# VHH binders against Galectin-4 (LGALS4): the designs that were tried, part 12

Target 1, 332 residues: Galectin-4 (LGALS4), of Bos taurus (Bovine) (q3t0d6)
Amino acid sequence: MAFVPAPGYQPTYNPTLPYHNPIPGGLRVGMSVYIQGVASEHMKRFFVNFEVGQGQGADVAFHFNPRFDGWDKVVLNSKQNGSWGQEERKMSMPFRKGAAFELVFMVMTEHFKVVVNGTPFHEFKHRIPLQMVTHLHVDGDLMLQSINFIGGQPPSNQMPMPAQAYPMPMSAQAYPSPGQYYQQQSRLPTMEGPPAFNPPVPFNGRLQGGLIVRRTIIIKGYIPPTAKSFVINFKVGSSGDVALHINPRMTEGAVVRNSFLNGSWGSEERKVSYNPFGPGQFFDLSVRCGADRFKVYANGKHLFDFSHRLSAFQRVDLVEIHGDVTLSYVQI

## First folded at step 4 (VHH)

Design c20 (from b2 with G53E S54G D57E; framework vhh_5c3l_4)
Fold by ESMFold2-Fast, scan of step 4:
Structure c20 (fold): chain B 332 residues (1-332), chain A 123 residues (1-123)
Amino acid sequence: as target 1 above (332 residues)
Amino acid sequence: QVQLQESGGGLVQPGGSLRLSCAASGFTFSNYWMSWVRQAPGKGLEVVSDISEGGGETTYADSVKGRFTISRDNAKNTLYLQMNSLKPEDTAVYYCATEGYSYGDWDYYFDYRGPGTQVTVSS
């Protein structure tokens, strides 16, 4: 199944170049734009533009342009009424030819904060009001793996509450049970709690309200070239029970899943059609809680399902991440 | 129309000095980093030095470090290169240049340059 975007989470996987599309809902303070890609082996330049409108003559609020032609540098500028403004330049190069990267633009009140491979790189003060920016434009000597628009203000307050969206149960004659009320109102995965940006490992995040149906946990990270394994646990803090244990093992080329209940490990599940956890690669992992199972997607593609082994999975109140992984974003 | 015009080249003895000038017009000079680039006979282009918009940051190729000084006068739209302790290896055509914002033109890694000024270091 195709991945279903949660509110405040808008991924596009493997887009073609040039990428030139509307920013969903426009730019907002607190929003982040995550770009995962690979710099070409023979890269001269690529750019990322935040543009005012869609036309070729559009003003550019922010132009981000790494260059390997001449001395290695990153050029940053704006374009208004056909004229480039005062050039800002960094003589440090955070990208490597032929290497995968993650480039993050965080929309702050006073500036764009640029983070490359988890390391803060530059702050570009706003020269054009954010509200004027409508489009993201990416082109040049790279391959795009994903572009994701995360966070910011809630999407427009028009959450559809159509009375006609689900067929009325012909035999239903009463209100749903209290435990089912939320399920009938929600149509999209939920993303609760504040996001964590570049959190340290080990990571421990509390699931406020516990694990509920449609809750989606998002983990963006990087597998160092020398990594052996890492672990993601969905845990009941009070008992130490682990409802879902995900253990990518780079040395074995395996994605191990299991549970740890009442002091014992269950049966391992390992079958996947592909392994997204390669050394030197960035990943985007989505774990969605279903009524009968966890549904897990990596880089927009279904990876596995894991049937609930802990019947009272609502008791899961902790997400734990440890081992040989670097985290760029966690939303629980 | 962007125009860059170099001057100040000539014939000089080893150990001598020259000062190159570049007059810029047709763009907002104070918004651009500027470069001196050279091409020796039978060789490719070499970036000699870069200078930031306000002149607060400079970079030099290892071959000229300690001998050349780049500077600019934004009020006059002029770029300078002071060349001291000149060596025969410094013999080249020197170009005033600025990098453009195009990603499609890879023939030169600078989009705008002047016609150049010849510097010859010999007896």
Scores: ipSAE 0.254, ipTM 0.682, lowest interface PAE 4.3, mean pLDDT 84

Design c21 (from b2 with S52N G53Q S54G G56S D57E; framework vhh_5c3l_4)
Fold by ESMFold2-Fast, scan of step 4:
Structure c21 (fold): chain B 332 residues (1-332), chain A 123 residues (1-123)
Amino acid sequence: as target 1 above (332 residues)
Amino acid sequence: QVQLQESGGGLVQPGGSLRLSCAASGFTFSNYWMSWVRQAPGKGLEVVSDINQGGSETTYADSVKGRFTISRDNAKNTLYLQMNSLKPEDTAVYYCATEGYSYGDWDYYFDYRGPGTQVTVSS
């Protein structure tokens, strides 16, 4: 995969089980952990643990455990000093054997908020201080499509810092003055505007400042089993011009791309080496603006490029999503 | 370390009543949901009833609703099942159980259960 993660957006695609890795930067209020996967057709259990360290017998701040062995239920608990605590239990099952799902953990001040397939499911009050949580552990009867750590970082202050305090006195020899400014990271994809969580369709989001080189738009969504098609437009709101039209057509098995400029549709582009948009499937779409083209990735894999047809692509100030799709996360 | 021991089973006529007890040890009983599970001859395990830590929330299988009552005494580390209006189809070995947190090889099992107590409903 060629996808470059942005600060506050840290995807891992198709990880193997067990998944047991550090949480980038640790847990923070405002952070969300997005897990897309498929429950095994003969699933008994799987779990997601937020753990204190990586060692065997590590404390578990939050254990999330759906079970089909016995009555369908989701068990929620913690483990401290080798002992499980007071079990919380939901006798409702938001997962289906053999079905794709999206499981989201939102880190709130008082609790973890759990959202399954866009529907709020449970709130688990913090039992262990969040700063002690370092690792995410996932295992059981599922296949992981992606794990993504989103947000939880303070807003980027893109202005130069007025003063730099170096821990070592010798670090100042590299610069004539300790008041030297540092530059914001210029190589990483830019994501601007507030994230939209489970926004309704049709979706209309403003690209504040317009489309610029390196700006990356993230769209996480779900294609209902009965879906026929949906549309993503990169649009100039004032003229109605569409610089890039992406139209997955489930009935045709096609991913159509085109432009609508000066009142007319251009030539369709359809060639892809794979189609990520299947009925009953979740997708993670990344659209990056390059100098010469849009670069589009689905589920971490390059899907297509679309050469700019609108010369002044900076005028694109609207992302429009409509049709037979459910949205879980949009970042523009 | 977890030990569960059932008692109170026996032979009873249709329409009769039995009260099962389960003595628990080796874990903090008051922290666990507890279950009664049964296995009829030649059948798989059926969850009969669940009870939460404090006894304020209970669930029953459709086959026993209105006839069975699950309860617990956390001071005595004891789980109970009051069975009324017993039917021949209630004939089974009854197990006191709690679900563990292990992941691995399993098939419709509870990680912890007692040796069971036989309930036979016949004339």
Scores: ipSAE 0.325, ipTM 0.718, lowest interface PAE 3.5, mean pLDDT 84

Design c23 (from b2 with D57E; framework vhh_5c3l_4)
Fold by ESMFold2-Fast, scan of step 4:
Structure c23 (fold): chain B 332 residues (1-332), chain A 123 residues (1-123)
Amino acid sequence: as target 1 above (332 residues)
Amino acid sequence: QVQLQESGGGLVQPGGSLRLSCAASGFTFSNYWMSWVRQAPGKGLEVVSDISGSGGETTYADSVKGRFTISRDNAKNTLYLQMNSLKPEDTAVYYCATEGYSYGDWDYYFDYRGPGTQVTVSS
């Protein structure tokens, strides 16, 4: 089964250079653009452009340009009507030749906030109205692992209320209430909780309403070069039961899965066709609750399924992440 | 067309001073960081100093820190390098330069540089 992104989570995996594509729905305040890649060992430059329209000579609302040719620096600028604006520079280099990175552009009201490898780097004040920006353009001396557009959806519209006046409702089962809401069941993955940006480890997130069918947990992180193992637990807080334990072990090259129910570990599952968890690598993990199993995807590719061992999986109300991992984004 | 023209080089004794100037035209000078770069005989290009478009930020090579001062006059489209306590090792052709925004065919650090001005420090 193909990976289906939740609304507000639009990934593209392993795109070729140059990457020059529309931004889904355009730029909005609250949107973040996550770029995971590897800087070439022979890197001179790469750039990321937020562009007005497509094609040659397009205006550039924001040009982000790390350079190793000359003194190490990051150049930031805009281009309007064929002319570059006032150049901003950072004489610090957050990228390393040959190393994997995560580059995040957060669209704020007054500026783009740039975060590299979880560390705030720069704020670039808007010079062109955000609604004019239509395209993301990436090229230069790097390899792209993923580009992901997260958030920035319009605020949830007020839920449709029952008609104010209707003479004879067919159904008498519902209790009349001023705060009555009707929700449609979505077949798309859902992301129920608030996003956590660069949360500390250990991470403990509460699943409001518990783990329900179609609920999708997104974990973006980084495995330090010296990392030995880390753990993701889907846990019942009141009992300590773990419905799903995911334990990547870098020294063994294994992805261990198990459960801890009624004081006992179950049967260990390890089989995967590939291992996305290597030292020095970034990962994008999606854990979906199905009716019969968890469905787990890494970097857009199916990794494993885990049949429910806790039949009342709705009781799972905690996601714990601990061990040798750093987190850039968690959505539960 | 971008044009950069250096002046102010010459022969000076060790410990002496020189002031280099660079006249710029053909672009919005205040929008660009400007650099002084040098090339000693038989050696590659060395970045000496950079200055922001506003003049509020400057950077220097370790070899010249405390001795050289970069400045600019945006009203005159002119870049300056004040060179004090000159050493024989400062002997080089000095270029006024700015970096472009293309990434395709980069053999050098700078898209634009002037013809250079010779600085010779000898007894």
Scores: ipSAE 0.482, ipTM 0.811, lowest interface PAE 2.5, mean pLDDT 85

Design c29 (from b2 with Y109G F110M Y112V; framework vhh_5c3l_4)
Fold by ESMFold2-Fast, scan of step 4:
Structure c29 (fold): chain B 332 residues (1-332), chain A 123 residues (1-123)
Amino acid sequence: as target 1 above (332 residues)
Amino acid sequence: QVQLQESGGGLVQPGGSLRLSCAASGFTFSNYWMSWVRQAPGKGLEVVSDISGSGGDTTYADSVKGRFTISRDNAKNTLYLQMNSLKPEDTAVYYCATEGYSYGDWDYGMDVRGPGTQVTVSS
């Protein structure tokens, strides 16, 4: 089964080029667009456009365009009424031909913040109002592994929280357009903690309320070329019990799963139809708590199930990540 | 339609100087980075220098740093390359260039170059 999208987390896996689709709910402050892909070994160019509508003559609020077909550079610009604006340029090239990358666009109030492979790269000041941006367009000399729209809209199921500061004044333009208030109710995975962006390793995240049925943990990361192994533990902090231990071993080409309960390791599970954890690769991992088992997906594909060995799995209150991995995003 | 026209090339002795000019038309010149690109006999294209639309940022190939200066006059839609301390290895056809944004862009064609101006450095 394919991974189910959740409010504030909207992945598309292995999209074909050109990718030219609506941005779910439109572009909003606090939203991040995560693009994982591979630059072609013979790459000349690729681009990412934030567009006003879908037509060929559409205005482009932000054009991001790395180029190897001259001096290595990244070109940044906008297009309004058929005319390109003042070109911004970076002569630093954060991409490598043939290499996997993660490219993140963070939508800030005054600009797009661009982050490549966990490193801030550029800030592009808004030239077109964000509310006019409706589509993301990606094409050129790359292969897309995933595109994911994260954040920017409060979960529809959460109760309003009291403001500690005075409420901000609201104008007529601050009210959502008709249809923006309503989100479909469904049996979606829940994401209850605040996201961590580029957290350090070792990572220790607290599961407020513990591990409950339908809770989904998202881990986006990168496996350095020299990496040997890393660990993800779903742990009961008070006892040290590990309900689920996931241990990718790059040297062995294995994805080891086990439990550590009452001071003893259980039986290893290793069988997978594919291994998403290769040196030099980015991954997108989702771990969903089911009633009978954990369901784990990597890069949009089912990777394994792990039957609950800790019957009181609700006691799991800690996610640990350590070892040879770099993290770009964790949502618990 | 974008048009670029170079001038100022010629024969010069080693150690001499030349100033190349490029007249641009058909686009909003000040919005675009401009480049000087050269092609030596029997060799591929080499980017020599780039300049931002405002003229505030410039880059140079290692082979020409300290000897060549790129500049522009946006009021005249003209790009310049001042070439000092010329060497025989600078012998090439020099092209004024600008880059399009994507294949099929009707606003601005890809990889637009002028017809070039020959620079020959010999004694």
Scores: ipSAE 0.255, ipTM 0.671, lowest interface PAE 4.4, mean pLDDT 84

Design c30 (from b2 with D107E Y109A Y112I; framework vhh_5c3l_4)
Fold by ESMFold2-Fast, scan of step 4:
Parts: C-alpha cells; structure tokens; sequence
Structure c30 (fold): chain B 332 residues (1-332), chain A 123 residues (1-123)
C-alpha cells in the first residue's frame, strides 16, 4: 500500500524539524520546490535555506525568513564565508499564525521566484551559482506537511550524435535508455501531460492518449475554510460518462466515490480510514490508473481503491475539477 | 563581534528636540537593516523606526511619524535618530538594534542591540 512516486515528482510527507536533506539531482532551471506546512500559533520565525553542502557554517545561496518577533516582515538574504549579504526585506506578511500555507520556490534562470498561497511574493536574484546548491534546510516555528521537488531539467541525455556519424545508431526518439533508468520507467507511474500551475477552477484537463495503465494524475490544492464540497471527475468527453467521481463533502466529513455510466449513478463508496480534506487545509492527491482499479493516495498515504466500472477505461480523456477548492498544481 | 553603542540621550522639555547616534562595529553595517527600539519603564520593547542598508527605505511607528527621522552614514558606521516635538510619552531607554539571524534556539528579535541611552521628557 506504499505510495510510489512518479518520475520527476519526489514528495516527502510529514518530515520532522529540522529538515536538512539533499535536493534530488540538485537545483536546475524549471524546478519547483513545494512546501506545505502550518505556521505555529505562537510563531516567532521560521526559515527555508538553499545551502551549499551540508554542515555547520555552510554557505546559504538563499535564506527565506518570515518573522513575527518585531514588525511583521519577510527577510531574504544570502550567507557567504560566514557573513550575511545585503538584506532584502518585504514588510508584508503572507503567513498567518496557526494557518496552513503553501510556499513555492520556482528556480528561474536569473532568480528564485517565491509564491505563497498561490500569490507571487518576491524574486530573489541568484547570488551563488545554482549548480552549487545541494541541500534544502527548513527549521523554526512551523510543522511540515510535505516537501516536494517537481520538474526541472530532463534526465541527463548524452549529446545527440548525428545518425550520419554512425551507420546504424539507435534512435533517441524511438528507444528509451536500456539501463537502470529504463527499468525504473517500466515499473513506475507515468506522468505525460503538461503541468498546470495555479489553474483556475473549474479545471478541465485533456488526457492525451486517454487513461492508460500506470498513468498518474497529481492534484495539489487547498480547501477554503468555508468550503462545502468539490468534485474530481475522470470523464469520457464524447459520452459524458464518468468512470470515477470523487466528491469530498466537508459538511458531512465524507469522501464520496461513484460512477455515472449510461445516464445513471452507481453505488456510492465512502469508507476511508482518515479524511485528508479538511477546511483550511492543503492536500496532495495522487490518482493512479491500475489494470483493475484506481489507486488513490492523499498526502502520501493510501486513501482508497476504486475498481474499474467502465471496462474501456482507456476512453477516459478528460479530468474535471470543480467546486469549493483552489488548485496550486495539476499534472495529468 | 557585533557591538552597538548609543549616545545623545538626556533630559529635555516637552516640545524639545534630541539627536541620538549609534556607533556600530564588528559587522558589515551597510548589509543590515537597522532599527531604533525603545522601552518605557515597566513596558515591553516598541519598534520606533527602521532603515534599509542603503538608507533608501524607512518605516516609522504611527506614534512618531512626522516627528522622528531615522538616517545613517555608512561611511562612518553610524545610525541616527532625530527626535522633534518630544512628548512625555516618548520617555524611554532608546536602543540601537538590528535583528539577528537565529538558526537554532529562537532569540528575541532585537538580541543584537546596544546598552541603551535614556531619554526623559519632563518639565
């Protein structure tokens, strides 16, 4: 029942503080670091550091530090050879004591772009080459729900060699690497569509090639405090059939699952050992298509399975999300 | 080590003026935002004003806006507070301070501060 991450999607759930670990594959342009957590009710400070190496006195390429123990502010800086650099400061506070948050660092060519709760917050120009950054360090007055490293540089590929240089080279477009990478790819969940960042609701995503075995849909979102319900549908666009309908109902404390086939709703499934969809909470949802069932994980923990009711599930070509939810990331 | 030393405090009549100075050493002064904070007898610390490393950005507590002016001379590693139209309510110990960068046990925001200079506004 263990959660299996998709290639290019590497979450860690409920890590203990301090969090001080390698960044998988290092920092690369196009990579995003998603941090979901809760600011402590009596928060003074927390920080997020992008560090050069591991150990005491490591250089800090980027220090992100919200503070409530003075005038509310976010301090941004770097540390080289034991000395802090020129302090940048935002006198606006995007965090609230006791409230859940999502903090995203997008690695751009010239800067780190910081997004808090879906709103752009700051751009911090690189002061240390991003290739030197190896570790993420998080500590302070917060609880971590998840840290996720998403996207970035494609897996390293050898410089393409012209077909003319070799009489019969293997086509890079036709053949995947036969090594360990290929073995990993053949057994891991597949993520094929383009990512959507902070998409509006209602969301409609097209599954190019349809829903196939191992295809995994990732949904990161937030449930507003006043939310009553929202819906995720795996749908056949041409017929309107819904192979899997997921309907979290905050008022009832329920996670309803059903199908809508040939104009009729099927039998509701509701049994879960826990409910990840609480008002004021962020969630990380993974829906994987298996040969016999959907396998659904929330916040890294198995939530439910749903046996296929639509035998031709490959016809599912649409993911719809609507209702009382905000979305930070969708990967289909 | 970081050292901050205030001067310029004293006894002044209501409506009077004082100029506080703070000599800084042991760190790259121009890299740090600097603050003036004060503590009246029996009360907690109150932030009065702060100034960016370059001096280009300043903020003030509502209680002192229009009366106090913060400035700095980075060539001399010195922070200033010009206090005009002083009121009895401005009576306090005034500290030159900067906020530390704590990585372990959390310290109070203004752990890096001088010994303070007494300002008394009385007739």
Amino acid sequence: as target 1 above (332 residues)
Amino acid sequence: QVQLQESGGGLVQPGGSLRLSCAASGFTFSNYWMSWVRQAPGKGLEVVSDISGSGGDTTYADSVKGRFTISRDNAKNTLYLQMNSLKPEDTAVYYCATEGYSYGDWEYAFDIRGPGTQVTVSS
Scores: ipSAE 0.531, ipTM 0.831, lowest interface PAE 2.1, mean pLDDT 85

Design c39 (from b2 with S102E Y109A; framework vhh_5c3l_4)
Fold by ESMFold2-Fast, scan of step 4:
Structure c39 (fold): chain B 332 residues (1-332), chain A 123 residues (1-123)
Amino acid sequence: as target 1 above (332 residues)
Amino acid sequence: QVQLQESGGGLVQPGGSLRLSCAASGFTFSNYWMSWVRQAPGKGLEVVSDISGSGGDTTYADSVKGRFTISRDNAKNTLYLQMNSLKPEDTAVYYCATEGYEYGDWDYAFDYRGPGTQVTVSS
């Protein structure tokens, strides 16, 4: 009954350091690795390594290493056969001691593209073939909030069958009719539209095909220190009806939920066991459409359920996000 | 494996010049940024200058800009610091330095340093 990740979206929340785990499915062009964390107030260094294997002498395809030792800098390098390669260095420091950050590694054809807090930072040309990279290793003077592998990964439920293990049936009905055969390929939530990277606010995304059971909307964002409130609406564009209104209010420390149907606001729901929307913090929000209710998770933890008030929720064709929030990733 | 050895320090009058050298061994010198770091009497370590592995990029502390020049000869595994227009405030032990990469193998900034060479600027 816990949070279920969607294909191509595999978060791990609040991992302990050192983090040293396999990259699911390995690296692929078009894949992104999202790391949300907090730099220690007394930070000297942390690193992120893309490694060939798990052993202590493993080759490092890409070593990303912010340092407050000496002059502030970010060191970038690789290691092969126990020897460090040609050091690249940025004398600009995108991290702040004690501050939350989002660090994104985008796997491109020629390089890793590094993005910090939504701003492009560096391009590190591949020195080791991507297919040799098996593990992500993170350690140092930080706390991890999440690590997420997004996009480009193959579905986990495709296993080849031996050719002789599947005899062809002798059937007069060689081709099943649409509606007479439907295989649910995944028991995981679905994400239907293309992802938006660092979209502007206000955000308006069209839900092609509308809300359906198991459709999951992913919102990764940041709450500026001066933010007062922001809004996420699941809306019927033609009527203006809002099936689910989510309104984090930083001044009140509240997460308000409501509906706006037939020109009237319904009853506010506010009860949560944890508020993920603090000033200066990054969040990861998952909104899944269930048969009877929306199921909402924040930072991997169940946040609230919202029973459907619009019976024909399939009419919801718009997701709006506006107010005091910065968006890093939206998948609708 | 990293071994660093400085030379060229000494006593010099204000306005004078000195050239420091650092002999490096035990690592692929051209792959590492190298630093000159100094410690004046009763003060902490100060980074004076950094140079990229290729020698194409250099940085300097504000206190030495326009007076000091860092350079390297990768064929000889040697780092240099040309010090011109020396001031009494430049009196310090000067260290050739570089830094380790992996967390768990490092303890302090500039964990790889030579024994240092004394520079004294006075009449």
Scores: ipSAE 0.471, ipTM 0.809, lowest interface PAE 2.7, mean pLDDT 85

Design c40 (from b2 with Y103W W106Y Y108S; framework vhh_5c3l_4)
Fold by ESMFold2-Fast, scan of step 4:
Structure c40 (fold): chain B 332 residues (1-332), chain A 123 residues (1-123)
Amino acid sequence: as target 1 above (332 residues)
Amino acid sequence: QVQLQESGGGLVQPGGSLRLSCAASGFTFSNYWMSWVRQAPGKGLEVVSDISGSGGDTTYADSVKGRFTISRDNAKNTLYLQMNSLKPEDTAVYYCATEGYSWGDYDSYFDYRGPGTQVTVSS
């Protein structure tokens, strides 16, 4: 089954090159763009452009360009009215030919902050107003695993209109049915808590309001080459009960699932059609709470379901992550 | 319309000095990092030195560090390489170059290169 994007979480999995698409809602302060991919074994260059408009010859607010041709370097620049601006350069190379990477662009008020494999790399001062940036363009000698737009949603009307209502649509003939529109919106997965960027392991996050139907937990991480196993627990803090225990075991090539209720482990579930947790690999995991079960997706593909064993699953108020994993992003 | 033209090469004895110049035209010179690249007979290209658009940052190959100095005059659109304590192994054709922003099938790391100037270090 296809993964359903949550507001403030807009993944595209395994896109083909060139990737050249609108940024959902445009570029905004507080937004992050996560790119997971593999540098080609024979890589000369790749680039990531934040572009103004759709056309050929569009202005480029930020051009990010690692190069293995000549001396290893990363070139950073902008392009306005067909002319490249003053080139910034880093004579250090955070990418390795043939290796998986995670490249993150954080949109800050004064600059783009670039983070590679969890390590801050560069800050590029805005040269073009960020509000003019509409498109992301990626091409070159890489394979894309995912591109994800996270956070920075435009303000919605969260203030009720206590005064008299106004008819806002231009044409009643074109106005969609309120029932159809609002019914569709209410079915989307939710992301309730603030995001954690590159949190330390062990990670402990509080689920304020508890685990409710449609709540989705997002975990982006990396499996070190020497990793043996790690654990994700959905836990009731007051009792210590674990409603869902996910235990990838790299040595066994297994993804173990279980529960720990009233001091006892239940029956292990292990069956998966594929294993996304390999040494040296980045993963994107979503855990959605359904009415009858947890629905778990990895890298955009359904991984497993886990039927609720704790009937009062709404009491789950902790997410714990520990073991041999590094985390780039957690949203609970 | 980018054009680069080197000058200043010649024959020099070991321990001697030469100053290379490169006249640039057709682009906003101060926006581009500039490089000196050389090719010795029967060998591949070697990046010798590069310099930022402002001239504030420079890098040198280990083989020339402490002996060569790269500089630029943005008002004159000119790149320089001061070569001191020259050795026979410095014998090569020296090219003025800048990297373009292209990606694809072509030699993308030196999109713009001059015709070169010969430097020969011998008695």
Scores: ipSAE 0.531, ipTM 0.833, lowest interface PAE 2.1, mean pLDDT 85

Design c42 (from b2 with D105E W106Y Y108S; framework vhh_5c3l_4)
Fold by ESMFold2-Fast, scan of step 4:
Structure c42 (fold): chain B 332 residues (1-332), chain A 123 residues (1-123)
Amino acid sequence: as target 1 above (332 residues)
Amino acid sequence: QVQLQESGGGLVQPGGSLRLSCAASGFTFSNYWMSWVRQAPGKGLEVVSDISGSGGDTTYADSVKGRFTISRDNAKNTLYLQMNSLKPEDTAVYYCATEGYSYGEYDSYFDYRGPGTQVTVSS
């Protein structure tokens, strides 16, 4: 079946703890790390580390550590040569015991920007040069649903640097100059536009060049507990024709698909082996344009195919998302 | 090795004052938030106050807000708690504490604590 994500979109679904793996191509400005999980009902702590190498004594460029033991807080720090640095704390807790969450680390020129459940949470200034960071380490009282590295072009061949010491002095040329312009969000080679982070709903995204075979649209979102339904339309803006209409209906427990062509709705398709769109759930949706059909995957698993009903599907130039959904990431 | 040692506890009348001190060693004191934590007989641990490494940020439990003041002297590696308008319900063993960077096995919030100093507020 071979789920095929776009280049520069590298999801891992349901990883076991501890998660301790290389960051594909290393950490780069313009990358975002998306972590979806569930905080344990009896959670004391979990952490996310951006590490220099994989060894047990590795330096930690950024340690993110929410704690429910004692006063609720999030601790942020770094570790160099076995010693923790100046501790930062936030006395606000964006996580809930037993609840699903989305935690996003955006790699900016001067800092990591942390976003929790679509809300900006903290900016952690870089203490260690980004190019030294090679690994992501996650452990603690949570269950991981997905980890995804989005944006930034991975280098073709990167060798591990297991013995490289971070404390070695680095040339000033190794760091961006203060005042250097922020790099644009990374463009994925097979995706035509820049990603939208936490876009508002209703969302209207233009498909420059239209739908072509192999174009993949990525939608990450959240279904509020009170949500009734939402809609994703692949639309021809000039005619109002909808080549593919996806309508999750939480009240019916259904994922309805249809088309709206020449002023008329077609026949509904509803068959799915599972429904990823439950109240209180995060989802990761991939819609790929094939020669004969759309191929749709949710959370890494095939959800449905939809045979083309619009013969000139290349005319689809608009993706609309509206209704009871919160969006964390859209790439068209 | 983190070591913490409290002093300054004792018996005091209701409405009185005490100043607790905590001598810290074995770590870079100014890099760590420090806490005062207490345990009354038959009760669990209660966080009283905490203070940032620089001393610029402080937090207090509602039960002590306006009466207690936390402070630190990083040049002396010492943490202080000034306790004013003491009440019988403030009677407890007072610990200075700092947190580790792991879950730990027990009360990971209080991975590093001193042996404690007894404060008794009674007539």
Scores: ipSAE 0.449, ipTM 0.797, lowest interface PAE 2.7, mean pLDDT 84

